# Designs tried in a protein design chat: VH-VL binders against Indole-3-glycerol phosphate synthase (trpC). Part 42

Target 1, 261 residues: Indole-3-glycerol phosphate synthase (trpC), of Aeropyrum pernix (q9y8t7)
Amino acid sequence: MRDSFLQKAIASAKDRTSLLEEIAGNCSPKPGRPSLSSSIREWVYRVGGAVIAEYKRCSPSAGAISTLDPVSYVQATRDASAAYSVLTEPNWFCGSIELIPYFARYKPVLAKDFIVSETQIRIAACMGASAALLIMEALTPRELQELAAAASRYGVEVLVETPDASHAVEASRLAPGSIIGVNSRDLKTLRVDYEAMLREVSKAREQLPGEVILVAESGIDSPDKALKAFKAGAQAILVGTAFMKNPQLREKILAELLQIP
Below, E stands for the ipSAE of ESMFold2; O stands for the ipSAE of OpenDDE; V2 stands for 0.75 times the mean of E and O plus 0.25 times the DockQ between their complexes.

## First folded at step 18 (VH-VL; framework fv_zagotenemab)

Design e5 (from y4 with heavy chain T103P; at its last look DockQ between E and O 0.18; V2 from the best seeds 0.00; counts 0 for: pae E 5.6 > 2, placed apart)
Fold by OpenDDE, look of step 18:
Structure e5 (fold): chain C 261 residues (1-261), chain A 121 residues (1-121), chain B 112 residues (1-112)
Amino acid sequence: as target 1 above (261 residues)
Amino acid sequence: EVQLVQSGAEVKKPGESLKISCKGSGYSFTSYWIEWVRQMPGKGLEWMGEIYPGDSDTYYEKNFKGQVTISADKSISTAYLQWSSLKASDTAMYYCARLEDWPEPYYFDYWGQGTLVTVSS
Amino acid sequence: EIVLTQSPGTLSLSPGERATLSCRSSQSLVHSSGYTYLHWYQQKPGQAPRLLIYKVSNRDSGIPDRFSGSGSGTDFTLTISRLEPEDFAVYYCMQSTHEPYTFGGGTKVEIK
């Protein structure tokens, strides 16, 4: 009947281009940003898995999640996180592009938004982002390819968010070298199916080349669920709401990882 | 707990302006359409229009377009219905309601308590 | 717009009796999704409408099982198997399959 959330989010993203340009102008991304993939690989090597800590103040499904400020969040999560995922979408996630520089001081930053333009990627990079999120369901295959290429030109890694294993494989083909994420959250309904996510992560891992970094992106709110995701084949997990509500969860996850023989 | 709380009853004269409010709580205000429904005395329910507070996307039923203005302030989770010049025929109960449309089933699941507007000389 | 016609306008019954309310649509209410977005609301005097049935036949939370909805396409029915004193109210059908949303004229269930 009316536009779906995803459609509205995309439209909003397009409309924010002028605002982004106002903030960052004609900036050019600077080299020397830390690598998200390298950080993930390091953590995999060190402890068997990487945690991407997401800073998300709001969400369409949960509303206001937490009033935890970035400083407090970093203090609580930095030692056990390989990277930060920063929501920059302002309308439903209470995010801001201006959050990126702060987090980028500590860890590689994944700029998380409904990215539909090169401008968004450029500006994110200028703000210090190491990587940018591309949502497969929000883009045509051609758009995905073009934006991935644009990201590459700016020295920005790409995390392609996919709904299942088949799309994960396709994404890896459309955007070679990208980090692949499996998100069990339906972008239309915002429902999360953790078990489905595990199955798809497992399937994806079986089909993707070994060098492709696989990220489990949703539904993780306990150490047990985190471990299962890693066992399923994810090299990294992205944890948002759970960390916002309980940042100390990261330490518990790490503790469990360290118990793995 | 999801709640929609509307502003109090209004007694006005023809020609006066009016703005009534509907405040949502207990959910993501920016993620659900707010609907306005009119019920004239002793009559049925009439859909007036709606707004999506997340982006202020607004639609009106054709008979209400130009007759009222629907708006929202997402910073305080409040939707508004306003008249620039009231008529006696605007006398009615006005309800706000939340639409569950994401992705379905497109019903008004929560309602405000209503705001009675009385316009008389 | 979709016109919903409810009948009868008034239904006079006694507690314990079966109530059958009809709602007819001017065109099919089957949405492109395959679902039919026809809903029923109850309104008591001085109160806001309350959702009873959604998508033709699903009872909302807390709605007694004596309320049931049925129908398809253009013809829909709300049934109250055994009227309780608190069931005497006005009932509205509403469609949200097509823009603009529309309500039926309502059926008043009153005590005989």
Scores: ipSAE 0.053, ipTM 0.626, lowest interface PAE 3.6, mean pLDDT 92
Fold by ESMFold2, look of step 18:
Structure e5 (fold): chain C 261 residues (1-261), chain A 121 residues (1-121), chain B 112 residues (1-112)
Amino acid sequence: as target 1 above (261 residues)
Amino acid sequence: EVQLVQSGAEVKKPGESLKISCKGSGYSFTSYWIEWVRQMPGKGLEWMGEIYPGDSDTYYEKNFKGQVTISADKSISTAYLQWSSLKASDTAMYYCARLEDWPEPYYFDYWGQGTLVTVSS
Amino acid sequence: EIVLTQSPGTLSLSPGERATLSCRSSQSLVHSSGYTYLHWYQQKPGQAPRLLIYKVSNRDSGIPDRFSGSGSGTDFTLTISRLEPEDFAVYYCMQSTHEPYTFGGGTKVEIK
């Protein structure tokens, strides 16, 4: 029976965690890490929406995306960004846990990986991450609850990535206080998946308490799409490949944000 | 742009060996399953088997198991379909395709142009 | 293995007409995940197949709105609402809910 990509990614994460435990030991989370949720709320208060800028050098679908170094990326994006999402997964996304410090000195960092162990969360915090990604589809309900509890013990916030509004509501119940992301199932079509994502964001906003931070993920490659995601009820958007390829997009999105009531 | 480029048409005699290729570009070749599909003259499509180039996991449809070998060379982003001894009944068009697996399982989203194999006495 | 039966074998139609293609599965294609992995491919003469519809009803990138898919369980339909000259081709359904993956026999849509 063949393993799916997600099954292979989870197995790789377990192997990486085992090795990391051998070499990293009992490190303590880095002090003075800023709050991801506080930064998002500050941007929402000031300009009506927040941008999480993703640093991603590779992806399965695109292969190599950019050779832009972390310092140059920060310089191009920090003025319009509430936070950074940093890929730490090495096999398919060309990421590393060692990338986190380059971003964490400037903005809250979401460590983005296939997280299956509290060790991954602790080590990300040792490197300066403010938050960690949990993928709902990769975890049982009990595993999600346990990892969210572990994150809390390390002073690490959680973004739970979910496929639709009903899962977003369930994730909020299973991991109270978490940031909730809605991500499209189809990363290949911006037209169909983006509009489905907007609908699910709107549905999630109607069902979730106002204090729950809702993040729109995937398919946002223009200022118009960013504004529609905020209008649908997202407080933050996550933008990756578009920022890696087009630095001018950041200033265009900022200009449009200043027009949000 | 994702592309799968297959090797050219082959004319062979029964009993000869053959190895045809499928080169992937525009994506992370080792991150996706490559599927092989046969289309006999005037007939429909038949799934033959698949390989994950990242770790060489390989699976065959039951009637093709032992009849062909599926392999890959990840250093040059190329998958292969190979016969040790061709039969006249192997005359067909052979396609490779990429399996979309995450986040949306399980359809063939890109296809090679096909390799016509003709085996005649 | 799962047998996909497509009907009719051939549809002879004029441009502008509505085409309705059927695919029936020998058993349910509802996966344990709750999704149904039935897909539609188009093959024009001398060309490789091209993805049209995945997971019953989702159009692939760049596929015109005139193509739509529907159905559930064991019975599925591809509809072309207004046939264009470039739509005359062979259409295959394919399932990936169960291993091994299988294709239907195809429906040829030809100009009358």
Scores: ipSAE 0.216, ipTM 0.696, lowest interface PAE 5.6, mean pLDDT 87
ESMFold2 (binder alone), look of step 18: mean pLDDT 92; pTM 0.931

Design e6 (from y4 with heavy chain T30A; at its last look DockQ between E and O 0.82; V2 from the best seeds 0.00; counts 0 for: pae E 3.7 > 2)
Fold by ESMFold2, look of step 18:
Structure e6 (fold): chain C 261 residues (1-261), chain A 121 residues (1-121), chain B 112 residues (1-112)
Amino acid sequence: as target 1 above (261 residues)
Amino acid sequence: EVQLVQSGAEVKKPGESLKISCKGSGYSFASYWIEWVRQMPGKGLEWMGEIYPGDSDTYYEKNFKGQVTISADKSISTAYLQWSSLKASDTAMYYCARLEDWTEPYYFDYWGQGTLVTVSS
Amino acid sequence: EIVLTQSPGTLSLSPGERATLSCRSSQSLVHSSGYTYLHWYQQKPGQAPRLLIYKVSNRDSGIPDRFSGSGSGTDFTLTISRLEPEDFAVYYCMQSTHEPYTFGGGTKVEIK
């Protein structure tokens, strides 16, 4: 019977893992990788919020979406970014683990992929990643716990992507110490919905301990939306390539953060 | 913007082969299932089958299995519907459409303009 | 295979009137996810079908609010509360809960 997109992405990730084990061998994670959580907390202390700049070359919905090479992107965005979220998934997002070093030299890197094995986490850390994405909707509770434990053994932090506040609370229990992301969808379209995300961030902030880092993901395409996400209780926001390339938009976010009481 | 552009109308004789195309643009073509739908003159819509261009996974409705071949070339963002030996009963409008899904198949969100195939002696 | 039976085959009405179109499924269309993947398409002469309503009752972007969908399980309805001249077309229901995907036979809404 036909496989959904997520099923195909998971199967692809398993195949890629098997090949990586055969070719890459027993690489060791790079020493001295910076902490994603520490960078976020530093920015929150300094200016009231943190920006995670996403690097994405393609997506299923948009096709090819970036014309900047990694070095040019970093040079344009590093002064406004606490960290980079780097797509490493090759088939749908045109990513690669080879992209990680270009970003990791300057800022903590979140390796963004369909992570289903600890080998993926180890290889990302070998390339310099500070953190790895775990998609709650793609994993059973046991798988989430096991992958978070594996990440800890490799010195890799975890960002758990969740659809709503109740899942955010569950994720914090299943993977203690993880960074929690909220990426909500409209119930009608099943597409990312900024307004739903904002409501669920606010609900999650009320239910989570203050020390838990909360990230507002996707749908943030203006300074006003960024500010509202921070006011709703997010310590960090995830913003895409097109937004981060625009110096006026970047500077406006920073200026608005400095005005937070 | 997402577009599916199909090849032009065809007039053929019974027994001839034919391959019609559906070219996608404005999105990652390899990432979405492409559906084929037949509409016989004055009749309703019939699902024929589908392909995932990323890996060429292909499924057919039972009455079309063995009657047509669905294929794709992801390097040029194109899906194909092919007959090895046309019959007069193959005279119809043929549409390609994109399936919108994440975890489950939902609906056909974008359609090609259609390719009219006429098979007559 | 899931059979979708639409009625009536033809509905002859004047502009301003209310249209009620029925679609019945041979089996429940409730998916294991809890959602019902029953959709409505409009097709005007010489054009490809256009999505109107997805998952029973959700209007697609840009579809006027005079179109509404309802129903559950095996029985579904498309309602056009006040027909406009541009609404005279053929309407198809379609299900994607079960493979193979199937369409209803269509209801032609024509001007009286």
Scores: ipSAE 0.373, ipTM 0.720, lowest interface PAE 3.7, mean pLDDT 88
Fold by OpenDDE, look of step 18:
Structure e6 (fold): chain C 261 residues (1-261), chain A 121 residues (1-121), chain B 112 residues (1-112)
Amino acid sequence: as target 1 above (261 residues)
Amino acid sequence: EVQLVQSGAEVKKPGESLKISCKGSGYSFASYWIEWVRQMPGKGLEWMGEIYPGDSDTYYEKNFKGQVTISADKSISTAYLQWSSLKASDTAMYYCARLEDWTEPYYFDYWGQGTLVTVSS
Amino acid sequence: EIVLTQSPGTLSLSPGERATLSCRSSQSLVHSSGYTYLHWYQQKPGQAPRLLIYKVSNRDSGIPDRFSGSGSGTDFTLTISRLEPEDFAVYYCMQSTHEPYTFGGGTKVEIK
């Protein structure tokens, strides 16, 4: 069978290693980066939930999402966000590793890419990332373990993106101490499914230890959907396209959270 | 809104060259396989081949390999199907379609309106 | 390559009747992922094919519930519970489980 998108994305990520090394060289991660998990927990404690604001200019499904620049994005989202998710994949997401330092000035940064090598994690950390994304469906269990271990060596937290509750539980075992994200795709359509995500978040929360941070990653585009995700058991939500198109959404979400008795 | 718009009908003579186009919009053109399908007059659908515009990875059905060339220009979100020397037997409707995929190739979810190619002496 | 055989070639029915279309594959269409990539397309005269059913039994957006797909392994069925005038068309099954992608020969549903 010919290569799928995911396979091509992974291949591209491998090919970009030389470019990353050109940008960052043999850098060593600097200490003192803020903790993503700590930030999330702080927000949960204060307002009942955390928002991870994702900066994503393009996507495979949508093409160009927004021309909103990083400065404008930060101005609009900073006060209501616990962290930033920064797309660094350049081909389909119009991202760049060089965006990380800017966002890292304000909040913990999740480096979001098709991460398949230790080099990617190291360089992301050098750029100021607090955490790195590991996509479970893109990695073997062994690879996941190895990359999670590598991240730990660099003082980088890991967010493991999983498709459902069962995988979430598995991910938590393979990568202890990691943040677990649920990004559900409808198995029938292969499209992002918010309702499925909600169900799986709920199921995951029932099965995961209480100390595991659970992140809802799919299809949140309204305060109502955000609230439901939190009620389902997510400590944090990751919002991308919706924030890119409407940065003011973050304030509305926060307002809803503050109304929860 | 996802759309595939194909070039207009063509009337050609045997031996002539032809290049027809399929322009995508409403999505990341480079991120999805573009499929070409032939339908001869009064006949069924035949898969010809495909291209991934992002890297120009291309595959042909065995009967079409060497008979046509599939290409793409991702900068203008356009895929092409071309013949160096047309035959009367190339008379058909030609469709482009988008392949929905993520982890695996999936299905043709959007189709162009088709380009009718008529080859006659 | 996978050969998809559709039957019957032509189905003559009246509006309101039930239509049952068959698609048989030369080998199992169960992908290594566990999913079955058998799809149905509708084509009306002078129009491009339109996705009707994907992955055996899922209706595409906007497709009426009178259309249903079923089957497994090598035998698949498209059912139109009550034919509407606009349903008279040619229906193709297509598999994308195995390379190369292949279509069935089509079933023409025509008005009696």
Scores: ipSAE 0.360, ipTM 0.765, lowest interface PAE 1.4, mean pLDDT 93
ESMFold2 (binder alone), look of step 18: mean pLDDT 92; pTM 0.932

## First folded at step 19 (VH-VL; framework fv_zagotenemab)

Design f1 (from e3 with light chain S61R; at its last read DockQ between E and O 0.54; V2 from the best seeds 0.52)
Fold by OpenDDE, fold request of step 20:
Structure f1 (fold): chain C 261 residues (1-261), chain A 121 residues (1-121), chain B 112 residues (1-112)
Amino acid sequence: as target 1 above (261 residues)
Amino acid sequence: EVQLVQSGAEVKKPGESLKISCKGSGYSFSSYWIEWVRQMPGKGLEWMGEIYPGDSDTYYEKNFKGQVTISADKSISTAYLQWSSLKASDTAMYYCARLEDWTEPYYFDYWGQGTLVTVSS
Amino acid sequence: EIVLTQSPGTLSLSPGERATLSCRSSQSLVHSSGWTYLHWYQQKPGQAPRLLIYKVSNRDRGIPDRFSGSGSGTDFTLTISRLEPEDFAVYYCMQSTHEPYTFGGGTKVEIK
């Protein structure tokens, strides 16, 4: 009867969805939202890789990460970031869907939450999100397909978060055109596993069509780790806690990228 | 740094009520189960029950069900263990602990320093 | 409930010696996930328990390598390769595979 964190997070998301229904009927997705995939591709072309800067004030494992406000964060990260990942989950991540509009003024925004309903995607789109996160482990294949389709109807791109290469391949089939993210955890500790992520990104890149964008999501907290992720086959990296604690890190990553011939 | 800090030692008489606390810090308090463990003098560890502060989901070991109440206030990252009417047999050290949990219940990775409860006439 | 039986109840040893502690479960601790949720805790006098080993054989952060765990199914062992003075304490095994969570009776490692 005891639920895991993921189960509880999903349940919470479902509950929140019901509340959002009241809002969804009155909102329309904003037109002219920039494309996350296009931005990533542009950065890959220009510098060899894209950085998705994540704004995350809290997490289950870390608790409070930073009190850095969105304005200060954007000022520090804008020039070296292809996009923003904005945590909208309120219970464990201190996020809010209302954060999206501000970030969306500057870069494509990935709405990051436990998305389990079309309503959540629609609202995110209304707020100006360019993309929405779908967590493969939180959804059935059918749900993933349905939500991806819904996102498409709203002009929202999808980043499917997967734990490994095999799931990445499956995700690409279930949600064609989606961006694939790899977020690996150590099965022994259930903690984010950077090395595992690298391995799985590499494996995924070998198996996925070349046009599929791979995002490394796990444990990048240094320029060196960022570069290794790119070398492994990721077109983009998602950096959260490290940027929250040290927003200037993005410049260091960019500097390293620019040195690569 | 993850920490669980418990309230101070209590000296009570039989029949009195008591509420002791466990405050978590260094992590998202709402995201992890808080466990209560009893240790009677010179004895081993006994699991009493648990609470998920995020939604106050609560479970009790059968021998403690109805004997104590476990609660939490996530707004202040605090869990509670309380008695409506103490007995001498409630004399023990009481520990709170965090359950590492992501996909499955896992293990107690962090412990409070314990609260000694002494109940005597 | 799962009964964990620890043996011996008391282990008298000298610093530098090898300590072997046993924990036996009344039934298999293999979870449906395939993992075995058997853990070891150390408790020194007047202190709270401290996690030593989780999931049979994984040392927690900061735990010296002289501590090791092994076993499967119903039989588990905690080994201290070379006892240090600070290792004299009570050790508990705990299972979280089955509800309710249960502890062993503990093994006291005392100085000879």
Scores: ipSAE 0.386, ipTM 0.785, lowest interface PAE 1.3, mean pLDDT 93
Fold by ESMFold2, last read:
Structure f1 (fold): chain C 261 residues (1-261), chain A 121 residues (1-121), chain B 112 residues (1-112)
Amino acid sequence: as target 1 above (261 residues)
Amino acid sequence: EVQLVQSGAEVKKPGESLKISCKGSGYSFSSYWIEWVRQMPGKGLEWMGEIYPGDSDTYYEKNFKGQVTISADKSISTAYLQWSSLKASDTAMYYCARLEDWTEPYYFDYWGQGTLVTVSS
Amino acid sequence: EIVLTQSPGTLSLSPGERATLSCRSSQSLVHSSGWTYLHWYQQKPGQAPRLLIYKVSNRDRGIPDRFSGSGSGTDFTLTISRLEPEDFAVYYCMQSTHEPYTFGGGTKVEIK
């Protein structure tokens, strides 16, 4: 029977990991990697919200997004960003694990990929990543728990991407201590309105323990949308395509946050 | 911004070959399944088959398997529907469409404008 | 193969009237994920189909709120609460829960 997009992505990730295991040797996680959660909490304390700036050169829905090099992107974004999300998936997102060092010297890095093996987590940490993405829809509950435990052994924090509030609550139970993201696939195509996504964020915030960091992961292309996501209960927002096209949007979001008396 | 643009109308004779095209823009063409749909004159819509241009993974509805060839050239963002020997019963409008999916097939979100194929002596 | 049966074949109505279109499936359209992949498309003469409603009840981008979808399992309904002149078209239901994907035979909504 035909493979879904996610099934194709998982198969690709397994092949990539098998090759990496053969050539990477026994690299160790870099020491002194900063904490993603600590950076988010500091920004929330200082200005009421945190921005994770995503470096993403391509995506399925947008195609080629930008040719902006990682050094130029960092220069435009680092002063008002709590962290970077760096795509390391090469086939659909034009990413590479070798991009991580360009960002990790300045801010905590979330390695963003279809992670199916602890080897991917270890190698991301070897390159300097502070955190790794786990996609709940790509993993069984047991696989999620096992990968979160492996991340802990390597000193790597986890962001679990979930499709809605009920999955966000379950993810927090399966992987205690994880950062929880809410991301609707359809927001990339603008098929579901942004207000529906905000309702899922609000529902998740209401049900999650207060110490759990909640991230709104898609559909944010304006300061107004950023502020609404924070008001709905997200402590951080993750912004990709909009920042790749206009890094100045980050400064506009910060300016709006500072105007709250 | 997402567009599927199909090749122009064709008038052919029985026994001739034909290859029609569907060019995608505004997204990563190789990342989405392309569907082919037939609509015979005065009739409804029939799914014919699909291709994933990224790896050429291809599936056919049982009545079209062996009757047409679905292919793609991802380097030029184009999918194709091809007949080696046309029949008068192949006279129809042919649409391409993009499949939105994630964990499973969702729906056809964008359609080409259609290619009218007329096969007559 | 899943058969989608639409009724009626033709609705002859005036602008401002309510249109109710039915789609019945030969089998349940509930996917193992729990979602129901039953969709509605609008087609005007000489034009490609256009996505109207996806997953039973979700309006596509730019679809007016006079269009609504409902139903479950095997029985589904498209409702146009107040017909506008641009709504006279053929409407198809389509399922993607099971391969092969199948369409209903269509309901033509025409001006009285």
Scores: ipSAE 0.662, ipTM 0.857, lowest interface PAE 1.6, mean pLDDT 89
ESMFold2, look of step 19: ipSAE 0.465; ipTM 0.777
ESMFold2 (binder alone), look of step 19: mean pLDDT 93; pTM 0.937
OpenDDE, look of step 19: ipSAE 0.255; ipTM 0.734
ESMFold2, fold request of step 20: ipSAE 0.583, 0.468, 0.534; ipTM 0.825, 0.782, 0.809
ESMFold2 (binder alone), fold request of step 20: mean pLDDT 92, 92, 92; pTM 0.934, 0.928, 0.933
OpenDDE, fold request of step 20: ipSAE 0.385, 0.349; ipTM 0.785, 0.773
ESMFold2, last read: ipSAE 0.471, 0.579; ipTM 0.779, 0.828
ESMFold2 (binder alone), last read: mean pLDDT 92, 92, 92; pTM 0.928, 0.932, 0.933
OpenDDE, last read: ipSAE 0.325, 0.359, 0.338; ipTM 0.762, 0.774, 0.766

